# VH-VL binders against GTPase-activating protein and VPS9 domain-containing protein 1 (GAPVD1): the designs that were tried, part 37

Target 1, 239 residues: GTPase-activating protein and VPS9 domain-containing protein 1 (GAPVD1), of Bos taurus (Bovine) (a5d794r147to385)
Amino acid sequence: SYLLQVLRYLIEFELKESDNPRRLLRRGTCAFSILFKLFSEGLFSAKLFLTATLHEPIMQLLVEDEDHLETDPNKLIERFSPAQQEKLFGEKGSDRFRQKVQEMVDSNEAKLVALVNKFIGYLKQNTYCFPHSLRWIVSQMYKTLSCVDRLEVGEVRAMCTDLLLACFICPAVVNPEQYGIISDAPINEVARFNLMQVGRLLQQLAMTGSEEGDPRTKSSLGKFDKSCVAAFLDVVIGG
Below, E stands for the ipSAE of ESMFold2; O stands for the ipSAE of OpenDDE; V2 stands for 0.75 times the mean of E and O plus 0.25 times the DockQ between their complexes.

## First folded at step 18 (VH-VL)

Design f3 (framework fv_rolinsatamab; at its last look DockQ between E and O 0.82; V2 from the best seeds 0.67)
Fold by ESMFold2, look of step 18:
Structure f3 (fold): chain C 239 residues (1-239), chain A 121 residues (1-121), chain B 107 residues (1-107)
Amino acid sequence: as target 1 above (239 residues)
Amino acid sequence: EVQLVQSGAEVKKPGSSVKVSCKASGYTFTRYGMHWVRQAPGQGLEWIGWISAYNDNTKYNQKFKDRATLTVDKSTSTAYMELSSLRSEDTAVYYCAREGYSWRSYGMDVWGQGTLVTVSS
Amino acid sequence: DIQMTQSPSSVSASVGDRVTITCKASQSISSWVAWYQQKPGKSPKLLIYKASSLESGVPSRFSDSGSGTDFTLTISSLQPEDFATYFCQQYNSYPYTFGGGTKVEIK
């Protein structure tokens, strides 16, 4: 189609020529990002894929009915009154208080990681029905950018992951009603919060460049099922 | 169904003690705290105290510190409130009420049916 | 102790009326206020926790507003089942304290 050809040309003449094409892609303000968003949002096969992939894990999240999966200790503490903090964590300022808060943070992180791995699993399960036109443009991005001297193959794969997860899938995770994925079940405030946490971690996963970078990033991201993300990417790119 | 069922009405003489029970069902008892609140006839609500069903930690309204004793029996999922040295001013309906640490349990979200304690001679 | 001053002590109203109940805390309690409804002969029922969060199953005609020391509960269109006594409660600090109550009566 005409739009697909324009997207291919923007890979060649906007992304390939950029000083930092990955950052340009993630900002969402370049011509490629804007047009890709418009194209994917208007594509019926994209809606079918997103529904087939995301409906079930979102419904499971709603049924499980978990509390806020907050991982920032300061934001976690602020959810409770001073009286509630005293009964949950003990005396403010004590070592016990800090330890009990961290235990709750760690528990929430473990639950959130398991939840995100569930989403990744459904992504793997549905890779064969990924929209052909989107697969084509991702393959063109991989092919075109793999020949650029200043971009390592790992960085090109990370850009393809950015496009798939951060620019296509995560918006649907965060706003499933707006994307038509959920229309017959209510999403309460806590479920919305947890869906946003899933989207945040998927975006963090998509931002991964090299495991030799920040040691804290490596340990956090090692908890996710990277093999499922890699398998999804391999099928979409076509090798 | 989450439910708190309290013991029956009691008539007591001044100077005696009363022990009110509150049996919980339909939820994980040790995950939530238990408040005790009383209401004198035609009047408002007065907080007596709180007890953790997990570790028996307590907080008391200073007004009742020397006379009220809150306990739990984890094996029966039952909370108890004992009030000693009863006076006519202690005539009230006594409620147990659940409060936890989760967004679903902010505030006192489940209340017992109340136990009328009448103190008269 | 934080004193919760609730007003009015009673209000007479008709079905469909807007009813406003006020609570004032003796010191700042941020947003740590809950509201309860109590019908005659029954236990209190939680309506709103942490100012502006409706309890599940509570009609949307109930709302609250305020922060710091001044809080209100509003019933936008009074229904027959809303005739009851309403209490505010702070849970910022021990001891937990309640307002004196507001009885909403048939006019």
Scores: ipSAE 0.498, ipTM 0.815, lowest interface PAE 1.7, mean pLDDT 84
Fold by OpenDDE, look of step 18:
Structure f3 (fold): chain C 239 residues (1-239), chain A 121 residues (1-121), chain B 107 residues (1-107)
Amino acid sequence: as target 1 above (239 residues)
Amino acid sequence: EVQLVQSGAEVKKPGSSVKVSCKASGYTFTRYGMHWVRQAPGQGLEWIGWISAYNDNTKYNQKFKDRATLTVDKSTSTAYMELSSLRSEDTAVYYCAREGYSWRSYGMDVWGQGTLVTVSS
Amino acid sequence: DIQMTQSPSSVSASVGDRVTITCKASQSISSWVAWYQQKPGKSPKLLIYKASSLESGVPSRFSDSGSGTDFTLTISSLQPEDFATYFCQQYNSYPYTFGGGTKVEIK
């Protein structure tokens, strides 16, 4: 494939030559990232993988019909009118208010963590049918960047994982309709929000040790096994 | 099916009291609150108050605070509105309406059929 | 108490017409407005709970807009079943208050 050749070229001449390939990839605007995303969207095998992997956990999320899994206390509060806040949390400025808000945040966080773990489980379960073309290009990326002295192997793995999540998996999680994963059930605003939350958290899990993560989800990250996303990459690249 | 069934029409004398019931079915009663709203003939809607079926917390319209009493019986999934010292201007259809605590249940999404209370000498 | 001033009190329209109902709050209530439909002899029915959020089963021809003090309910193309009285309600603060209602009647 010509596209694969171009992607390989970009690994050599864009990523490898970059002073900070991790940062470059995180921006998502480099030629490699853009082309990778476009390539993955055009692959039939990728569609099959994504459907097989994400259909069930997304459907479960839709059926559960949870409220907004908001984990930012301030944003959580803003979702309610003053009257509703009083009803749910008590008097504004009181210790009870703060406590009740935190309880809801904690509950939402726990639910979100549970959801993400389900998604990760399905990812691992279905990795055997991961697209060969994508497997190849990610492997090329790993091999090429692992030979760069200035980059640690762990960092390279993180970059590969981040690429897969940011440019392949998470977009499908957030917009399953676009990828044909969900076609028979409407996704309402709440479900969409929660899918975005799942996507964000998945992305952050790929950013092991990165300072560029969303502070709002930092506490949630500690609830995951650090090896959970790494294991997925291992299966993908045959580590 | 989710429904609220209210007690029948009442005719009362001025100065007396009326107690309207609202029986809930088809959902978990304790996960919702109950609003009470009245509507005078040919007039708009007036909010009386709210009660939580979970913890019995209440909010009253100040206009009715001294005369209205909201209660719930969790064992029978029934909400009650009692209005004392009735006046002719209290003649109205009284509605119960549920409101939940989650996105899918926000707002007064289910209403009773209404109870006409007529206050006349 | 927050007063909700609803206008017009009545409007005559034909099937297919665009109908706009306005509700003005006496003070800012952000977007915490709900809209109800009431047919003669029936209980009110919730249409919209939050600005730009329709309840399940409510046709897409219904929409709301506004923030602060001025709010509008729009029926893009009036249907026969839409002839009814509509009410706005604020749930910003207690006590909840309703507009005076707008009767949409057949022309």
Scores: ipSAE 0.730, ipTM 0.907, lowest interface PAE 0.6, mean pLDDT 92
ESMFold2 (binder alone), look of step 18: mean pLDDT 89; pTM 0.924

Design f4 (from e1 with light chain L99Y; framework fv_ontamalimab; at its last look DockQ between E and O 0.77; V2 from the best seeds 0.00; counts 0 for: pae O 3.5 > 2)
Fold by OpenDDE, look of step 18:
Structure f4 (fold): chain C 239 residues (1-239), chain A 121 residues (1-121), chain B 112 residues (1-112)
Amino acid sequence: as target 1 above (239 residues)
Amino acid sequence: QVQLVQSGAEVKKPGASVKVSCKASGYTFTRYGINWVRQAPGQGLEWMGWISAYNDNTKYAQKVQGRVTMTADTSTSTAYMDLRSLRSDDTAVYYCAREGYSWRDYGMDVWGQGTTVTVSS
Amino acid sequence: DIVMTQTPLSLSVTPGQPASISCKSSQSLLHSDGKTYLYWYLQKPGQPPQLLIYKVSNRFSGVPDRFSGSGSGTDFTLKISRVEAEDVGIYYCMQSIQYPYTFGQGTKVEIK
């Protein structure tokens, strides 16, 4: 495939030559990232993989009828009218208010963690049908960047994982309709929000050890097995 | 089917107390609160108060503050409204009504059938 | 307390004709979350109130499309495009942005 050749070229001449390939990839605006995403979206085998992997956990999320799994206390508060705030949290400015808000945040965080773990489980379970073309290009990326002295192997793995999540998996999680994963029913606002939260958290897990993570979700990351997403990459590239 | 079923009509004397029940079914009780609204004969609707089935927080209207106690039993999915020191002007139909939180907040989307409380000498 | 004022208090309508009810609040019902906490209820004769419109313009489940709500801030309107016999009752607007919840006086709709 000509596209694969171009992607390989970009690995050599864009990523490898970058002073900070990790940062470059995280921006998502480099030629490699853009083309990778486009390639993935046009790949039929990728659609099959995504459908097989994400259909069930997304459907489960849709039917569970959860509230907005908001983990930002301030945003959480703003989702409620003044009357509802008082109902749920008590008097504004009180210790009780803060405590009750935190309890809800903690609850939402726990639910998100559980959801993300389900998604990760399905990803691992279905990795056997991971698209060969994508497997190849990610392997090329890993091999090429692993030869760069300034980059640690762990960092390279993180970059590969981040690419897969940011440019392939998470977009499908957030917008499953576009990928044909969910087509039988519209996704309501709450479900969409929660899917976005799941996508965001998955992305953050790929960035484990990075200082660029959202401080608000750092506490949630501690609830995951640090190797959970890494294990997915191992299966994809053969360890 | 989502529904609220209230207890039967009550006749009380001034100074007495009345306890009205509201049994919820067809939905997760703890995900909603219960409002109590009353309507005097030929009059409009008057909000009395609210209770959260989630955390038992309550808010009462000033008019009935000190005389009303709202409770929720999650084990039976039943809300209660206890009104004490009854007066003639407490004569009304009392309604319980469900209210959700956040995106589930459609206002009072489900109402009980009403309980007539008559206070007379 | 937020005062809700409805106009008119009574309305007699010929079947098939439109009806309009106004509701004004003494304070804005717009919350920082971008939502407006105004609701419309219908109480049919001998029945409990039932929800018609939530948050100004959203029809509740099962509510016919002849009902519509509009407005912003402090001024709200309920419209019935074609009044039917089953629409007879008392309509109430309500705010829930702050305690205590308050209702309008009610608008009695009758058929001519």
Scores: ipSAE 0.043, ipTM 0.642, lowest interface PAE 3.5, mean pLDDT 91
Fold by ESMFold2, look of step 18:
Structure f4 (fold): chain C 239 residues (1-239), chain A 121 residues (1-121), chain B 112 residues (1-112)
Amino acid sequence: as target 1 above (239 residues)
Amino acid sequence: QVQLVQSGAEVKKPGASVKVSCKASGYTFTRYGINWVRQAPGQGLEWMGWISAYNDNTKYAQKVQGRVTMTADTSTSTAYMDLRSLRSDDTAVYYCAREGYSWRDYGMDVWGQGTTVTVSS
Amino acid sequence: DIVMTQTPLSLSVTPGQPASISCKSSQSLLHSDGKTYLYWYLQKPGQPPQLLIYKVSNRFSGVPDRFSGSGSGTDFTLKISRVEAEDVGIYYCMQSIQYPYTFGQGTKVEIK
């Protein structure tokens, strides 16, 4: 289609020519990113893929009787009334209070990692249903940017992962009703918060050696099932 | 259906003890605390204490401190209030009431039916 | 302990007419988190208390919109826009900003 040709042109003349093409792509305001979003949002096979991949893990999240998976200890404390803080953590200002807060943070982090790995697992299940035209543009990105001497092969693969996760899948995770993935169930505030946490971690997953990664999140990134992401990428780019 | 079902009425002599049970159903027990509130005949509501079903922490009203023990059994979703050294002014209806944490906090949103405890010689 | 004072203690209302109950706390119920921990309960004859209003002005699920709560700081009001026969009972305000939780002394609402 004409949009695919424009996208390929922008890989060559916008991304390839950039001093830092990965940062440009992740920022999401360059012409390629905007047009890719518009193209993918109008592609019926993309909607089918996103629904097949994301519907079930989102529905499971909606059915679970879970709290906000907050990982910032200060924000976690603020979610509870003064009386409830005493119930859950004990005497304010004590070492035990701090320890109990950290235990809940650690528990939430573990649950959040499990959630993200669940989403990654559904990506694996649907790898071969990835839209052909999107596969083509990702393949064009890989081929074109692999010829750039200043970009290492690992960085080019990371950019392709950014396109797939941050520019295509993550927006649908964060806003599934707008993408038509969830139409007959409300997404309450807790579910929205947790989906945004999943989206944030999916965006961090492709960071290889980048200082953009939250140090706390980066220390946890080794727990993710990156082999499924790598396998997904290999199928998409024809590797 | 969310409900709290309490044990039946008790008649006790001064100096005895009473243990009231409160069985929860229809919700995740550990996401709520259990308050105990009593009401003497013709009187208003008096908070007795609470227990966290999350970690068994308790807080008791000063008036009953030292005479009351509140426990929770997560395997049966049941809270208990044990009041010892009963006096005639402990005659009341005793209610359990759940209270959610965080975004589930609407106050004491579900109450048991009440347990009448009568202390008389 | 935070003392909760209700007025009036008894209220006799012509059916269909409004009713208003005042609750004053001895200390502010506004916490630094921006929330005010004031609740209203109704105890109908022969029944346990039931929650009507949480955090000043929010109606609990199933509570008719003729009930409304308002106020701030230490002064709070429960209004019933038109009293019906099913509204008869004793109304309590309660604070949960700190332990011990404390209730007002109750306001008995009756039909004339």
Scores: ipSAE 0.319, ipTM 0.666, lowest interface PAE 3.4, mean pLDDT 86
ESMFold2 (binder alone), look of step 18: mean pLDDT 94; pTM 0.958

Design f5 (from x6 with light chain V33L; framework fv_rolinsatamab; at its last look DockQ between E and O 0.79; V2 from the best seeds 0.00; counts 0 for: pae E 3.1 > 2)
Fold by OpenDDE, look of step 18:
Formats: C-alpha cells, structure tokens, sequence
Structure f5 (fold): chain C 239 residues (1-239), chain A 120 residues (1-120), chain B 107 residues (1-107)
C-alpha cells in the first residue's frame, strides 16, 4: 500500500527526527497522526475490529444511560434543576450539600472506571483480529523509535499506545455511528456524554506518565491497573 | 408491572375531609417519590405535593400546605392524601403519580384517579 | 410560581397532519419540561421528558424542541390514536406546574 509507505516514511522523517516525538504525537496535528487516522478510517478490517470490540460495551452503556457520569462537581450541580438539587444534595451552601455532591462525583468516577475496564477487556479479548496493516505500521513505529537513543523503550511503547487510542479506538468510542458500530439505536445526549468520558479516560490511560490531561479524569487514573492498556499494546505488537 | 390503584370515588360535604389511598405494586415502593396531582372537570392539572416513602419527607404546593397531608404506609405500599376543609372548588379527579426517578419530578406511572365531589 | 402557557387551547386536524403545540414558561426552566397525553376518562401518559427524550413505547412521530422559556411539541404525522389533550409540565422548581392543555380534535 502506498499509504503504508508514506506512513513509514513519516515515522522516519517526521517522528524520528523530532526533538520530542511524544509531544508531536499528542498534538494530533502532525502529518503522521493525520494520515494514520485517515488510513484507519478507510480500512474495512479496522471497521470489523472496532465493531467486534466496541459494540457490546457501547450497547451496555446505552442501556445504562440514565445519568451523566459527570465528575466535575460544578458541572455536576448544573446538570440538575434547583428542585432536583434540593432533593439530591439538600440545602445549597450547606456542608451536607457539598458532601452529597462529592459522593455523587465519587460514584460517577467509579462507574466510569468500571466502564473503561470493560472496554479495555474487550480490546484485549479481540486483539487477535486487529487489522494487520495497523499492526504493521505500529510495529514499524515501535521498532524505529526504539532505536533512538534519546527515547526510552517505555516511552516509545506509550507513544504507540497513545496513537492507537487517540487516533483509532477513542474516535470510534465517541462517535460509533460514524464507524458503523451502532446503527440501530440513536445515541442520546446522556449516552454521548458518557461515551466521551470513556474516550477521554482511555486516552489518558495511554498517556501514563504525562502531566498533561484533563484534571477531572486524571484523578481516576490511579484506580486502574497501570499495565491494563500496556497489555493491549503487547498483544498488538508482541511483548 | 408497575401499578397504582386508587380508592373509589368520594362525595363530601363542604368543610369535611377526604382521604384518598393509592396502593403501589410492581416496584420498590420506598425508592420513588409519590406525587399527588388533581384535575378539576374540564381543567388542567395541578400539583398538590410529594412524599418520599422512605423517610416520609414531604413537599407541598403552598396552595395546599395548610389543608393537604401526605402519608405513606410502607408495610402495605400505600400512599395517602388527605385534604381537609373541603370546598366546592376542590371537586376534581385526584391522581397519585410516581416519579420516573426519585429526583426527576416528572411522572411515568399514574393511578386511575379518584373523583372527589364536594357538594352541599 | 412558574406559569406555563399552552397554545393553542384546541386544534382541529386530520390524520396525517403535522400538529404543533407550544408551551411557554414565565421564566427559564432550561430543559426540565415534560409532555403528557391524556385521553378522556384516562390518566395522563408521559410522552417526552428532559431535552426531547421519548418515554419508552412512545412513537417516534412525537418530538419536542426548545429550551429556556419556549417549547414545542410536534406530532409529525397525526394518527387516529393521537386525538387527545396534551399537557406540558415544568419540573425546574417548586411548585411543579402544568400548562392549560391543548385538545387535538378531529377535523
């Protein structure tokens, strides 16, 4: 494939030559990232993988989409009417109010963690049908960057994982309709919000060790097995 | 299946009291707020109040706060609405209605209604 | 109290017609509005709640739009079973209040 050749070229001449390839990739605007995403979207095998992997956990999320899994206390409050706030949290400005809000935040965080773990489980379970072309290009990326003295192997693995999540998996999680994963049920606003939350957490898990990210989701990262996403990459490119 | 079954029609004199019952079944009674709404003949709907069956906490429409009393019997999963000092204007169909969720305050299940007629 | 004003009070329509009902709140209720259908001698039935969410079992021909103070219920293609009275309800703040109702009648 000509596209694969171009991607390989970009690994050599864009990523490898970068002073900070991790930063470059995280921006998502470099030629490699853009082309990788476009390439992935055009692959039939990728669609099959994504459907097989994400259909069930997304459907489950859709069935359980009664509440916004909001983890920002201020935004959480705003999602309820004044009457609802009174019922849920009590008197505004009271210690009880603050406590009840925090309890709901904690509960939502726990639910998100559980959801993300399910997604990760399905990713690992279905990696056997991971697209060969994508497997190849990620392997090329890993091999090429692992030979760069200034980069640690762990950092290179993180970059590969980040690429897969940010440019391949997470977009499908957030917009499953676009990828043909969900076609028989409309995704309402609550479900969409929760899918975005899952996507964000998945992406952040791939960015382990980075100080960058959404502070709201960053606090949840400690609740995950640090190797959970790394295990996915291991199956993709080999341990 | 969720069901709300209300007591039968009542005919009352002005100044008297009426107590309407609403027996709930098919769900956990204490997990949902119960509301009472009335509808005068040919008129719109009017919210009377709500009760948390779990703790017994109530909230009333200010219009009815001095005359309406909401109670529940958890052992029988039954909600009660008592309205005192009845007036002719209180002639209406009274409904019990369940919150879709305990904090939502829109109603997914309704009783069949109880006609209360106040006449001299 | 938040006043809910529905218009029109009645509308005559035929099967297949597009029917639009408006509900106006005296102050902003954001999206905390519900719509009910009531047939003669029956209890109200929940149709739509918060931000155009359809209650289970409600046909897709029912939809709503709006936020803040102005809301619209739309029946895209009126069916014989849709002739009824429709009510809006705000649940933004106490006391909860309903619109005056709109009767959809056969033309």
Amino acid sequence: as target 1 above (239 residues)
Amino acid sequence: EVQLVQSGAEVKKPGSSVKVSCKASGYTFTSYYMHWVRQAPGQGLEWIGEINPSGGETKYNQKFKDRATLTVDKSTSTAYMELSSLRSEDTAVYYCARDRRWYDSYFDYWGQGTLVTVSS
Amino acid sequence: DIQMTQSPSSVSASVGDRVTITCKASQSIRSWLAWYQQKPGKSPKLLIYYASKLESGVPSRFSDSGSGTDFTLTISSLQPEDFATYFCQQYNSYPYTFGGGTKVEIK
Scores: ipSAE 0.778, ipTM 0.946, lowest interface PAE 0.4, mean pLDDT 93
Fold by ESMFold2, look of step 18:
Structure f5 (fold): chain C 239 residues (1-239), chain A 120 residues (1-120), chain B 107 residues (1-107)
Amino acid sequence: as target 1 above (239 residues)
Amino acid sequence: EVQLVQSGAEVKKPGSSVKVSCKASGYTFTSYYMHWVRQAPGQGLEWIGEINPSGGETKYNQKFKDRATLTVDKSTSTAYMELSSLRSEDTAVYYCARDRRWYDSYFDYWGQGTLVTVSS
Amino acid sequence: DIQMTQSPSSVSASVGDRVTITCKASQSIRSWLAWYQQKPGKSPKLLIYYASKLESGVPSRFSDSGSGTDFTLTISSLQPEDFATYFCQQYNSYPYTFGGGTKVEIK
């Protein structure tokens, strides 16, 4: 297709020639990012893959009666009335109040981690039906950018993961009705918030994958099943 | 399903006390606060207080603090409201009500109500 | 104590009418408001919480709008089973307080 040829051209002449191609890709405003989104959104095999992969975990999220999985303690507190805060956390300003808030933050984080790992598991289950044309363009990106002296192989792999998760998977997680993934179930404000949290953490996993084995880094995301994301990437880039 | 079953109607003299029971079933009794609300005939609702069945912690509407006593019996899943020094103005239907969620302060299940009549 | 004032105290309406009931708080309660329906001789039933969210099993003809001090419960098309008294309740602050009620009578 001519659009695939344009995308390959943009890898060569936009991304490869950029001083910081990963930042350019993650911002999502460069020509490659825009055309990749347009191409993938018009690709029927992409819609089929996204539905097969994301329908069930999204439906499970929608039927669960969870509140906002907020992990920012200040925003968490503000979601409750003063009377509710007293009941949940106790006396404002006390050590117990701070401890109880942290306990709820930790509980929400654990629920969110379990939810994200569920999405990762479904991604693993459907890896081999990933669209061939998308696999091809990601493989071309990997091959082309691996030849750039200033880019380490780990950074190139992270860019491929950025493309797959941030530019393809996460938009469908956050707006599944737009991608035709949802079977007429309504998405209320709480569900949307929690889907956005899943998308945010999936994007952060792309960054963590590039930091694997670096002794100077300690990942706060060590709770996630990184092996499934790495396996998905390996299949997509051809090895 | 969730049920809150209250004790029967009471006729009391001024100055006496009444103790209304509320037996809970269909849910984990200690996981939700129990509230007491009263309604005088043809009038609105008035919150009396709440109790945490887990630890017995209470909070009262100040109007009732020195006359109302809320207790629970965890072994029978029963909440109690005792109102002392009864006056004719205490004639009302008394309801027990459960939080929608343990920290919510609005009520998804209510008892059938107990009419307490105070007359001489 | 936060006083909750309901208006009107009663309304007589026909099946199919739009009915509105207002509830005004003496100070801001943001969105910490619930609505109840009470039929004669029965206990109150929760309809709406957080000033906008319908309890499960409540028909979509019930809705709420407002924040801060002024709130409105709307029944978009009154049905025979909607004959009842309606109460608002604030849960912003202790003690929790209720409005005086609005009796909806079908003519």
Scores: ipSAE 0.368, ipTM 0.762, lowest interface PAE 3.1, mean pLDDT 86
ESMFold2 (binder alone), look of step 18: mean pLDDT 92; pTM 0.943

